# Ledger of designs, part 17: VH-VL binders against Protein ImuA (imuA)

Target 1, 244 residues: Protein ImuA (imuA), of Caulobacter vibrioides (b8h429)
Amino acid sequence: MEAGTRTPTPVLSFGEPSIDGCFPGGGLPLGGWHEVTGAGLEDETGAAPAAFVTQLIRGLTDRKGGAVVWVARRADLFAPGLLGLGFPAARLIQVRARDEAETLSLLEDALSTQGVAAAVAEAEAPDLTAGRRLQLACEKRGGFGVVLHRRPYGGRAGGKPRLVSGSASFSRWRIAPAPSGPPPDDIGLGPPRWRVELERCRGGRPGGWILQAQEAGHGPHPFRLVSQLADHDVAAAEAGRRFG
Short names: E, the ipSAE of ESMFold2; O, the ipSAE of OpenDDE; V2, 0.75 times the mean of E and O plus 0.25 times the DockQ between their complexes.

## First folded at step 8 (VH-VL; framework fv_guselkumab)

Design k5 (from k1 with light chain S95Y; at its last look DockQ between E and O 0.58; V2 from the best seeds 0.00; counts 0 for: pae E 6.2 > 2)
Fold by ESMFold2, look of step 8:
Structure k5 (fold): chain C 244 residues (1-244), chain A 122 residues (1-122), chain B 111 residues (1-111)
Amino acid sequence: as target 1 above (244 residues)
Amino acid sequence: EVQLVQSGAEVKKPGESLKISCKGSGYSFTRYWIGWVRQMPGKGLEWMGIIYPGDSDTRYSPSFQGQVTISADKSISTAYLQWSSLKASDTAMYYCAREAYDFWQGYYFDSWGQGTLVTVSS
Amino acid sequence: QSVLTQPPSVSGAPGQRVTISCTGSSSNIGSDYDVHWYQQLPGTAPKLLIYGNSNRPSGVPDRFSGSKSGTSASLAITGLQSEDEADYYCQSYDYSLSGYVFGGGTKLTVL
């Protein structure tokens, strides 16, 4: 028997050709898992990446339904905060884990569970063995998995990140906050925006964008494209020459 | 073509053991869940449980947990439903069904076996 | 006693339209879980008729249609034919039972 299914995995489309075109299937594959990391200080706090992931998954579950499981070691996310991003509280199952191994095990269990459409775990980094187990769990139920990279207890400022190795995830994303959009009626804060970088995509290509949150029911997708980030060449260096 | 072929009808006495089978073909047997559904005479359909043959991950309806055993032998593409001690109330038609998945439309049983009639009487 | 409630029977004359209701609760259809429909012709195994509330698998005529709203779903059959005489079951997921649930079934009689 051949490994895997014979038919292509369904995808989650962003509805924007410049984004969807980065993926071999025209969108994020469902029945797989993805990595999300903050840029700069967001590696530790995880606030902007967590908000981005919440918005992404809300868009998914608005069309599909089902429960979302969120596994974390620290109690620094609250249901009111997730509801403020438009996520229905009745669909959210929050689980606290004691360590990294339990976090990844709970994520695997959630992805294998009937009625769970998506699962998120706040973890540092799965190794290849753990990553393959996550992929198999996603394939069993067609679940959508996210590992949100966060350090469990912080550590020394500027601590060294894990060296990128052959991850079993489909994609890796780097998220930072971006200046909000124009406020409604020039009063209050505008809609949230993110600087979104697709760092790695299995079989695809990287990209970068500014995305803005779209409220539920305002369109078929959870984000609107504000702009595509331009690539740039590295600045030429005066290598090999020295000043006295 | 996806096919699920079940073992033949059984006539048993209370207290006897029984193992009925469901052989899958025409698809990747280890990549799809197989469910079991009971239909008592003149009654509707009842979900009993499911198994993922790739690793034998098995889930039961609360109504059937502890009352039956669901298993699979992936080397011969066959799932099983087993009783250690049959009761007269186990008299029913038993179907196996493959669970299909469409991400946008959910989980549903797209292919069914022909059924195995189990009759338990003194 | 069935978690999903269906009328025990419905009837219609050839060519007419009939509907079959499937009423759930907040723990299943009301939590936006999909509803699937199965047809069981006399003496045969169930067959998938509608999946994901409203989608027809290949080979199912377009006179069969499904819909879902709130805690309820409905199967509609237009242009009723004598071969449509069968039992019809709805099915969903119930999070309070952690499992699949079927309706009690509806016998369709073609007059």
Scores: ipSAE 0.096, ipTM 0.657, lowest interface PAE 6.2, mean pLDDT 82
Fold by OpenDDE, look of step 8:
Structure k5 (fold): chain C 244 residues (1-244), chain A 122 residues (1-122), chain B 111 residues (1-111)
Amino acid sequence: as target 1 above (244 residues)
Amino acid sequence: EVQLVQSGAEVKKPGESLKISCKGSGYSFTRYWIGWVRQMPGKGLEWMGIIYPGDSDTRYSPSFQGQVTISADKSISTAYLQWSSLKASDTAMYYCAREAYDFWQGYYFDSWGQGTLVTVSS
Amino acid sequence: QSVLTQPPSVSGAPGQRVTISCTGSSSNIGSDYDVHWYQQLPGTAPKLLIYGNSNRPSGVPDRFSGSKSGTSASLAITGLQSEDEADYYCQSYDYSLSGYVFGGGTKLTVL
């Protein structure tokens, strides 16, 4: 399907060839929707994935005006945590949804609305119909959408989101927390780090990295590359998930 | 080449209904928003509303909500602006314009129709 | 009046540099929404002149340039020519109005 936006699709560059090279356009496509899920059974709160998404969106909002719509069934979004990452709270619109259907509907509406820079929904994997609708919504405004999979609204533990042909997300990420490094001049914890796995990229290739949050104003990119995960580790993990 | 061709000038009386058209060509009509912009005589540009022909999603300026109806027929790549009852104050030039989008550059109108002059007088 | 404020008129002699300001607020330009500029020659439809604050569409001379800072934007025209005589409009988005907003327009006269 061709987006109703300019060709080529605009992208968010990570500023790292090892990451950007995974994408056919040299960066994360911004005219579509993406999936983010947490790794491990202990990340039931979805804090790590949510923080990652927040940081990613910050990378967009630092350069683009507009509101960020966050749709969730639970009012448990840790706003202070988001603010700690430098997210502009004034631009965040939190929307409470009653159920999964409404969550996706609200996401579609947000993506179709001008003035929205990004839209996030905490939801299970969209089915074929929902995926198509999300795609259409993204095509209308070239919106950046994220389906954040959180337990219990993210599928079964250890489960793989259903990928639907023709209606699949542009990318799928698996996020785990990673140990933070020491701050340069403090004894506390440094900026948050994530173990980031790009499990799927339409027209691209998977990859894995340890990424650290880049503070606002300290560069054009929302993340700093700490290290690259070995390809075999990523491949093995994927294989394990396919047969596990 | 992207082109928007609007219907001809209209002379109407107060109370009459009117529907003017904007036909797009040279691009995928269903994949771009079409906006309507009013320009009263000797005045500036005013955004009225916008429609996505693909699914007829329509958004209005608060100032024009309920005052006009915007529609589209994607089968003939045409957008419409209509009044149920014209007023003298509706006298203006009306432009249709294609919305262009770039995530980093925002939303703007990259192609304009030639305009339709609507004159409403008793 | 208009959500975006422009001077009603500016003038310059051929070859001179002129600037047209566009002042918004925190709900539009100040919210990091991009500013676009349109040129409307007498008796014609508006034409896109600048998009995304500073980008020129194909066919627009490099004499035209745009910039944005804070809640304001500016269109600069260098080497003013007689054919530049027109009305110029800035445009952005306002989240409080959930819609497009235009400046009041600036009439540029080439002396």
Scores: ipSAE 0.659, ipTM 0.851, lowest interface PAE 1.1, mean pLDDT 90
ESMFold2 (binder alone), look of step 8: mean pLDDT 93; pTM 0.945

Design k6 (from k1 with light chain D32E; at its last look DockQ between E and O 0.55; V2 from the best seeds 0.00; counts 0 for: pae E 7.0 > 2)
Fold by OpenDDE, look of step 8:
Structure k6 (fold): chain C 244 residues (1-244), chain A 122 residues (1-122), chain B 111 residues (1-111)
Amino acid sequence: as target 1 above (244 residues)
Amino acid sequence: EVQLVQSGAEVKKPGESLKISCKGSGYSFTRYWIGWVRQMPGKGLEWMGIIYPGDSDTRYSPSFQGQVTISADKSISTAYLQWSSLKASDTAMYYCAREAYDFWQGYYFDSWGQGTLVTVSS
Amino acid sequence: QSVLTQPPSVSGAPGQRVTISCTGSSSNIGSEYDVHWYQQLPGTAPKLLIYGNSNRPSGVPDRFSGSKSGTSASLAITGLQSEDEADYYCQSYDSSLSGYVFGGGTKLTVL
């Protein structure tokens, strides 16, 4: 099956060699779908991973016009939180799905639709067929898709998202909250930080970082690198998941 | 080189059916959307609809929904625009165009057919 | 009427600078959708002139430039030449219509 005629694949650069270097194209591939899951309690609440995804998408929408479609079975998306990250609310289209099948169908439709900059669905890990359909949808429009895993719609409790053989996502991320630093000129918490683990990257390599949200207008990249996680930390986390 | 070659000019009467064609070459026909654009005499460009030949996914402009049918035969790299019953108001130049995609630059038409003139008169 | 508004005509003398405006709304250009421009010479099919607001395809002279701000876009032509006499169309996407939209076109006359 043809991989596509659009070369090179467009990418979202993080502006950090340690991150971009994990991707074969020098950045996050944008012509496909990605998986994001939370760590620990965030696997259930989904706040941190949702915020991460929002920030990532903001990086796209700052440079690309179009709507962002967010498909969920629950109407619990914290819109104010998204706005707090500088996400353009006017471009957000929230879609309520009845079940998992409809969620994935709506995601597929969104990815195939003109004028959609990105599409996110809160869903369980797609099976092989669904994964292939998502991939095809992305190829039709070069769309950027995200499957955000949340309990109970995030797969098995404590488990890693199911990998789709052959038509797997381009990347898989595990997101946890990280302590925010102090704001430079104020009292309180600075911009949100995440412990970000790139668990899998097609044709690339895994990595881990502490990333901070970059405020809109302060640069072309949605994140600022705070620190790189030690390899042993990433390995330990992976080992822990193998026994969970 | 990317080329879109359209069928020849048509002269029809009101009520007749018509199907015009657009053949693509020089690229993977199934991997690019093909749009149709109408230009009435002395008027501007009007987007009619678009089709993805790979799976025949078709989208129409609201103004043309139900008025025309867009289809494709990927085996011969050809897209079609057809009317079941022509009206005098359908008199226009019709262009097919390949939709180019750049994630950062959006969707635009980078290659155009030479146009097919359709004249409908009693 | 066209969703995107262009002046029906502009004119300039050879060597001059002319600009063609394209005004949209919050549902298209204002939604940060990109604006593209096409040149249609008399009796010919449209040709892509500018894509992604300001990019020139291969073969398009650098005297053609595009810009976008807010709900509007602009095509600028410097060093106007007789061969520039044509119709120019802006194009974008409209979320309310879920489809492509064109400007009404601008006829450029070189005096």
Scores: ipSAE 0.695, ipTM 0.859, lowest interface PAE 1.1, mean pLDDT 90
Fold by ESMFold2, look of step 8:
Structure k6 (fold): chain C 244 residues (1-244), chain A 122 residues (1-122), chain B 111 residues (1-111)
Amino acid sequence: as target 1 above (244 residues)
Amino acid sequence: EVQLVQSGAEVKKPGESLKISCKGSGYSFTRYWIGWVRQMPGKGLEWMGIIYPGDSDTRYSPSFQGQVTISADKSISTAYLQWSSLKASDTAMYYCAREAYDFWQGYYFDSWGQGTLVTVSS
Amino acid sequence: QSVLTQPPSVSGAPGQRVTISCTGSSSNIGSEYDVHWYQQLPGTAPKLLIYGNSNRPSGVPDRFSGSKSGTSASLAITGLQSEDEADYYCQSYDSSLSGYVFGGGTKLTVL
């Protein structure tokens, strides 16, 4: 039926071969959804994963525009405007949800809504059925989706997270804070940094890096590569190696 | 080659019903939104609404909400615009158009039907 | 009147350059939504001319160009030809209306 017009999948490139090479399309596909979590139970309510997601989405929307929808259940929201990362407040739509099902439903609706470039939901985990619906919503309008794994009350949720074999998301990331970059004139704090692990991506390979926030207007990419991680390099960091 | 072929011109009286059609070919009909655009005689273009034929998700301009019904039959690759009771003010040219979307390039209508002239007079 | 404001007409002699403006607001072009342009020759359906502010589809000559800045966009036509005589519409998305918006149209006359 198709007359022969085919378009390549649009992607977000990080601009770094060690990162982009993990993805079969050379970047994160637009019109898909991704998962982001913090390290361990103690870090899932921390600000670092939300800040990483904020920076990633700024990289998408700074060039093009469009609204960003951020869905959360609690009043302790760490949305981009509250984290002070300079995300334009006029483009941020914050939505409160009452429970997990409504959170995922609102994310699905946002991703299929014209004029929404990206949507984030703070949720525990979508099951495979919910994840497939999210992917279909992304495909209808080319929206970019993120599930930020957060417990609604912090700490233990009274049981183990569901373990599923696989996921409908394109990629899954684990995020921890890293020491900030060099401060200007030794005054204040330098730009934020993250220890970033790509745990899984569909059809690709995992990786790990230290990434630094790229300032708006300094280029098309959301992050600057500080260093690439490996299992051996992790052990060497315990011997006092610095992350500058 | 993408084509949108609309039904022929209609001459109607006020109060009559009407359903006009837009048949898509040369592409996967269920993968693209189809929009409807009105052009009153001597006037500009007005967006009426849009439908995703894959699941019939339908969105209307506020100006046309409740005034028309947009629908699709994906089994025959056809979208529809329907009035239950025409008014003389519905006299216009009506276009269907396929929406293209790209994150970097935005939302735009990349293929247009030839138009259906609807004349409503008593 | 129109959410996107265009001059109702512009004119130019063959070979000249003309520019058609499209002025929006903070809820559309000013929120960095892209601007697209359509050409409508007399008695015909609209045709995509420019998409994503400045991109030309195949078959559109490079003498047509688009740009966007702030809350406004413009379409430029260089080397004006008699067949360019048409109506030109800009189009964007408006978040306050949750939908597409068109400019009122500009009639280009080639003198």
Scores: ipSAE 0.064, ipTM 0.629, lowest interface PAE 7.0, mean pLDDT 81
ESMFold2 (binder alone), look of step 8: mean pLDDT 92; pTM 0.943

## First folded at step 9 (VH-VL; framework fv_guselkumab)

Design p1 (from k1 with heavy chain D57Y; at its last look DockQ between E and O 0.01; V2 from the best seeds 0.00; counts 0 for: pae E 13.6 > 2, SAP .502 > .496, placed apart)
Fold by ESMFold2, look of step 9:
Structure p1 (fold): chain C 244 residues (1-244), chain A 122 residues (1-122), chain B 111 residues (1-111)
Amino acid sequence: as target 1 above (244 residues)
Amino acid sequence: EVQLVQSGAEVKKPGESLKISCKGSGYSFTRYWIGWVRQMPGKGLEWMGIIYPGDSYTRYSPSFQGQVTISADKSISTAYLQWSSLKASDTAMYYCAREAYDFWQGYYFDSWGQGTLVTVSS
Amino acid sequence: QSVLTQPPSVSGAPGQRVTISCTGSSSNIGSDYDVHWYQQLPGTAPKLLIYGNSNRPSGVPDRFSGSKSGTSASLAITGLQSEDEADYYCQSYDSSLSGYVFGGGTKLTVL
């Protein structure tokens, strides 16, 4: 063959053209790694980015099976929080790391390990060399990697991490909470919602949305689109509205 | 060997419908995107849209959105390009192409069909 | 107008080197999107020649090479042969159009 005997990497589709159309493959590639950062106050210790990542990977473990490895220097996430988004705690392997270098090394090891469907590491940012090692690990097993950006105590609040232009990740996301949707019954809170910004995607385009956690038994995708935000199209932003 | 075999040349009148085909062989049809590219007489290549036959997810170039329908029948490993009402300006060569993927380099068309000449004239 | 600009034609004698440019903008090549090249021999379908700026598929001779810098890309052909006479297209992604874009094509004539 002339070129490209590679099979297409399977993708995590959002099921929404305005989202999937941002990616050259129509979704987030499996066998790759991605970066998630809190927007504004969420960039240090906020729960919204972690909840978004949890919801994102739930679809993988529901379909693919396998374990999820979550690496952090502090145990800021509890199993009840994952169960609240429908993630089975029996599949969760929580690993405590001593420092940034060990965090990234543990992430790489997890992605290289048979039976691991996805791995998340709470870290500041990998440099390009570490990022390429993560990519090789993802390709070995077809795993789904996430670096959830966090600064430890004493870090620069609101400052830029060691992330440089030309990051080795496939995509970078900025996440903030959004007002919740209608409650599922006559009491309690509705499903979680996020303001989701795709800052960068290799070979693709940026975008922004309000997403809601997908209800149980409703389609194969982890999110439902509530409204689209525009980066380069003010008319689309003006037409946005809530679902509910 | 990867092959994309397209349906034969078509001669049509304005206002008629048309569906042309692209049959893939030598690979797992449902695991690769298929794109459609137009080449007007004496002109260059224009991307029209793309489909993932595994789930029928489809994207269109803004220039072609609403003008054509891209579809696939995975049971016979065939993708389609369809017009509900042809115009004389649709006279062109139409290619289907398979996308290959490289994680760092994105997607590119690694195999092309032989083309289908569509002529639309009164 | 083509989003990616190529010279309409280029020529060279057998054995010579030619270069075909592909000039884009900040919404495509200038935004870290890769450039791919296709060869279209007379009367035939396009064929992949270069992908990911500089990678050759198997079966493409090493006299074909590609590069990218800033908002531009370049295809170089050394040791020209008569069978290289073809149209050459660059391709990238454009974020403002939300899709793939091709250059206008360059006709290579081997003298």
Scores: ipSAE 0.007, ipTM 0.443, lowest interface PAE 13.6, mean pLDDT 79
Fold by OpenDDE, look of step 9:
Structure p1 (fold): chain C 244 residues (1-244), chain A 122 residues (1-122), chain B 111 residues (1-111)
Amino acid sequence: as target 1 above (244 residues)
Amino acid sequence: EVQLVQSGAEVKKPGESLKISCKGSGYSFTRYWIGWVRQMPGKGLEWMGIIYPGDSYTRYSPSFQGQVTISADKSISTAYLQWSSLKASDTAMYYCAREAYDFWQGYYFDSWGQGTLVTVSS
Amino acid sequence: QSVLTQPPSVSGAPGQRVTISCTGSSSNIGSDYDVHWYQQLPGTAPKLLIYGNSNRPSGVPDRFSGSKSGTSASLAITGLQSEDEADYYCQSYDSSLSGYVFGGGTKLTVL
């Protein structure tokens, strides 16, 4: 049985051992789909998570050509963020979905389309079947998929995001905004910062960091590590979820 | 100019089959969804379903699922609505409409056929 | 029964302002689905009047306007004219039904 030399799946490296070491392949694999959630109110607004995803994808697109497909049910979120982060708008294809099922279907289609480098869908929660389909779609072409979890608008006030237990995603992230530092040469707000928690990684380990956006041309990586979160901070966040 | 031209009025008996048509022109037929809308006499508009002629992907309203079949022939830029067995309650005006899309404005029907009157009586 | 609720009829004199309401729920308008409006003149097919809550297609006079708030939408007609006598339908999408929904229609009579 010739062990088919599985061409190592290309990875998106963060350039930080403390982050990359959490992934079995030394980085975020491109041939899979990932989940991103917001912390607290960010689950609804999605601003910080969307910005994080945008920055992540920017890092990818700097290395890989192709279009980025963004599927959303609303046209309220990512345009200002994308422009602010220097995302090449010319490579962005925005698609508005009618409902959750269509959102996931469009994501699957996008991932299966030649020339698409990455696809993002703002969705509530894919079920196991949808997750499997997404995985298969990613495997077919080596596409990078992101499900950005947003609470349904107008839905049950206080409904716990259905954390789809048993998601087939490669990783799950929890994103919160963090205070920005001053820019070195200007008066104002520096690049955006995020409190980033890797909650789950297939074959890997969880972690937490404060990351800052790396500007285009300032390095090969989309983020700069500001600090590591203490283990107790990550644990406290998890405990808060259990009792909330 | 975008035009949807529907087939002529039909008079049928209960139990008979029927297939009505909607021909699109003035645009790329395979790139726009076509919806079907029912209007019973003196009543309001009811969405029945929609089809993407490019690959014939079809979605139905739950109320019409299994009651009708929507299809398309992209070679002649025509969409169809058909019944296997008509009922008296199927008496209505039927409209086809092109679905327009804009990321900011959503999905709406920007062009309508003239309608096909279907009368089912014993 | 229509998923979106409209008054069955409204009336006004020439030159007056009339409004037609369209009331939905959390699964449609309340879920931030756009509302569109159609005008159906007697004996004719519906025509797009307003799209994307407040946009007018070419050929639609500016005396027609649309708005949306919460779970409801509204069509306003100013300077009412005799030719405005028609049925008006609001339309949106409902996530629970996974499909498009129309209002019950409003018959506008110009007195």
Scores: ipSAE 0.237, ipTM 0.717, lowest interface PAE 2.3, mean pLDDT 88
ESMFold2 (binder alone), look of step 9: mean pLDDT 92; pTM 0.944

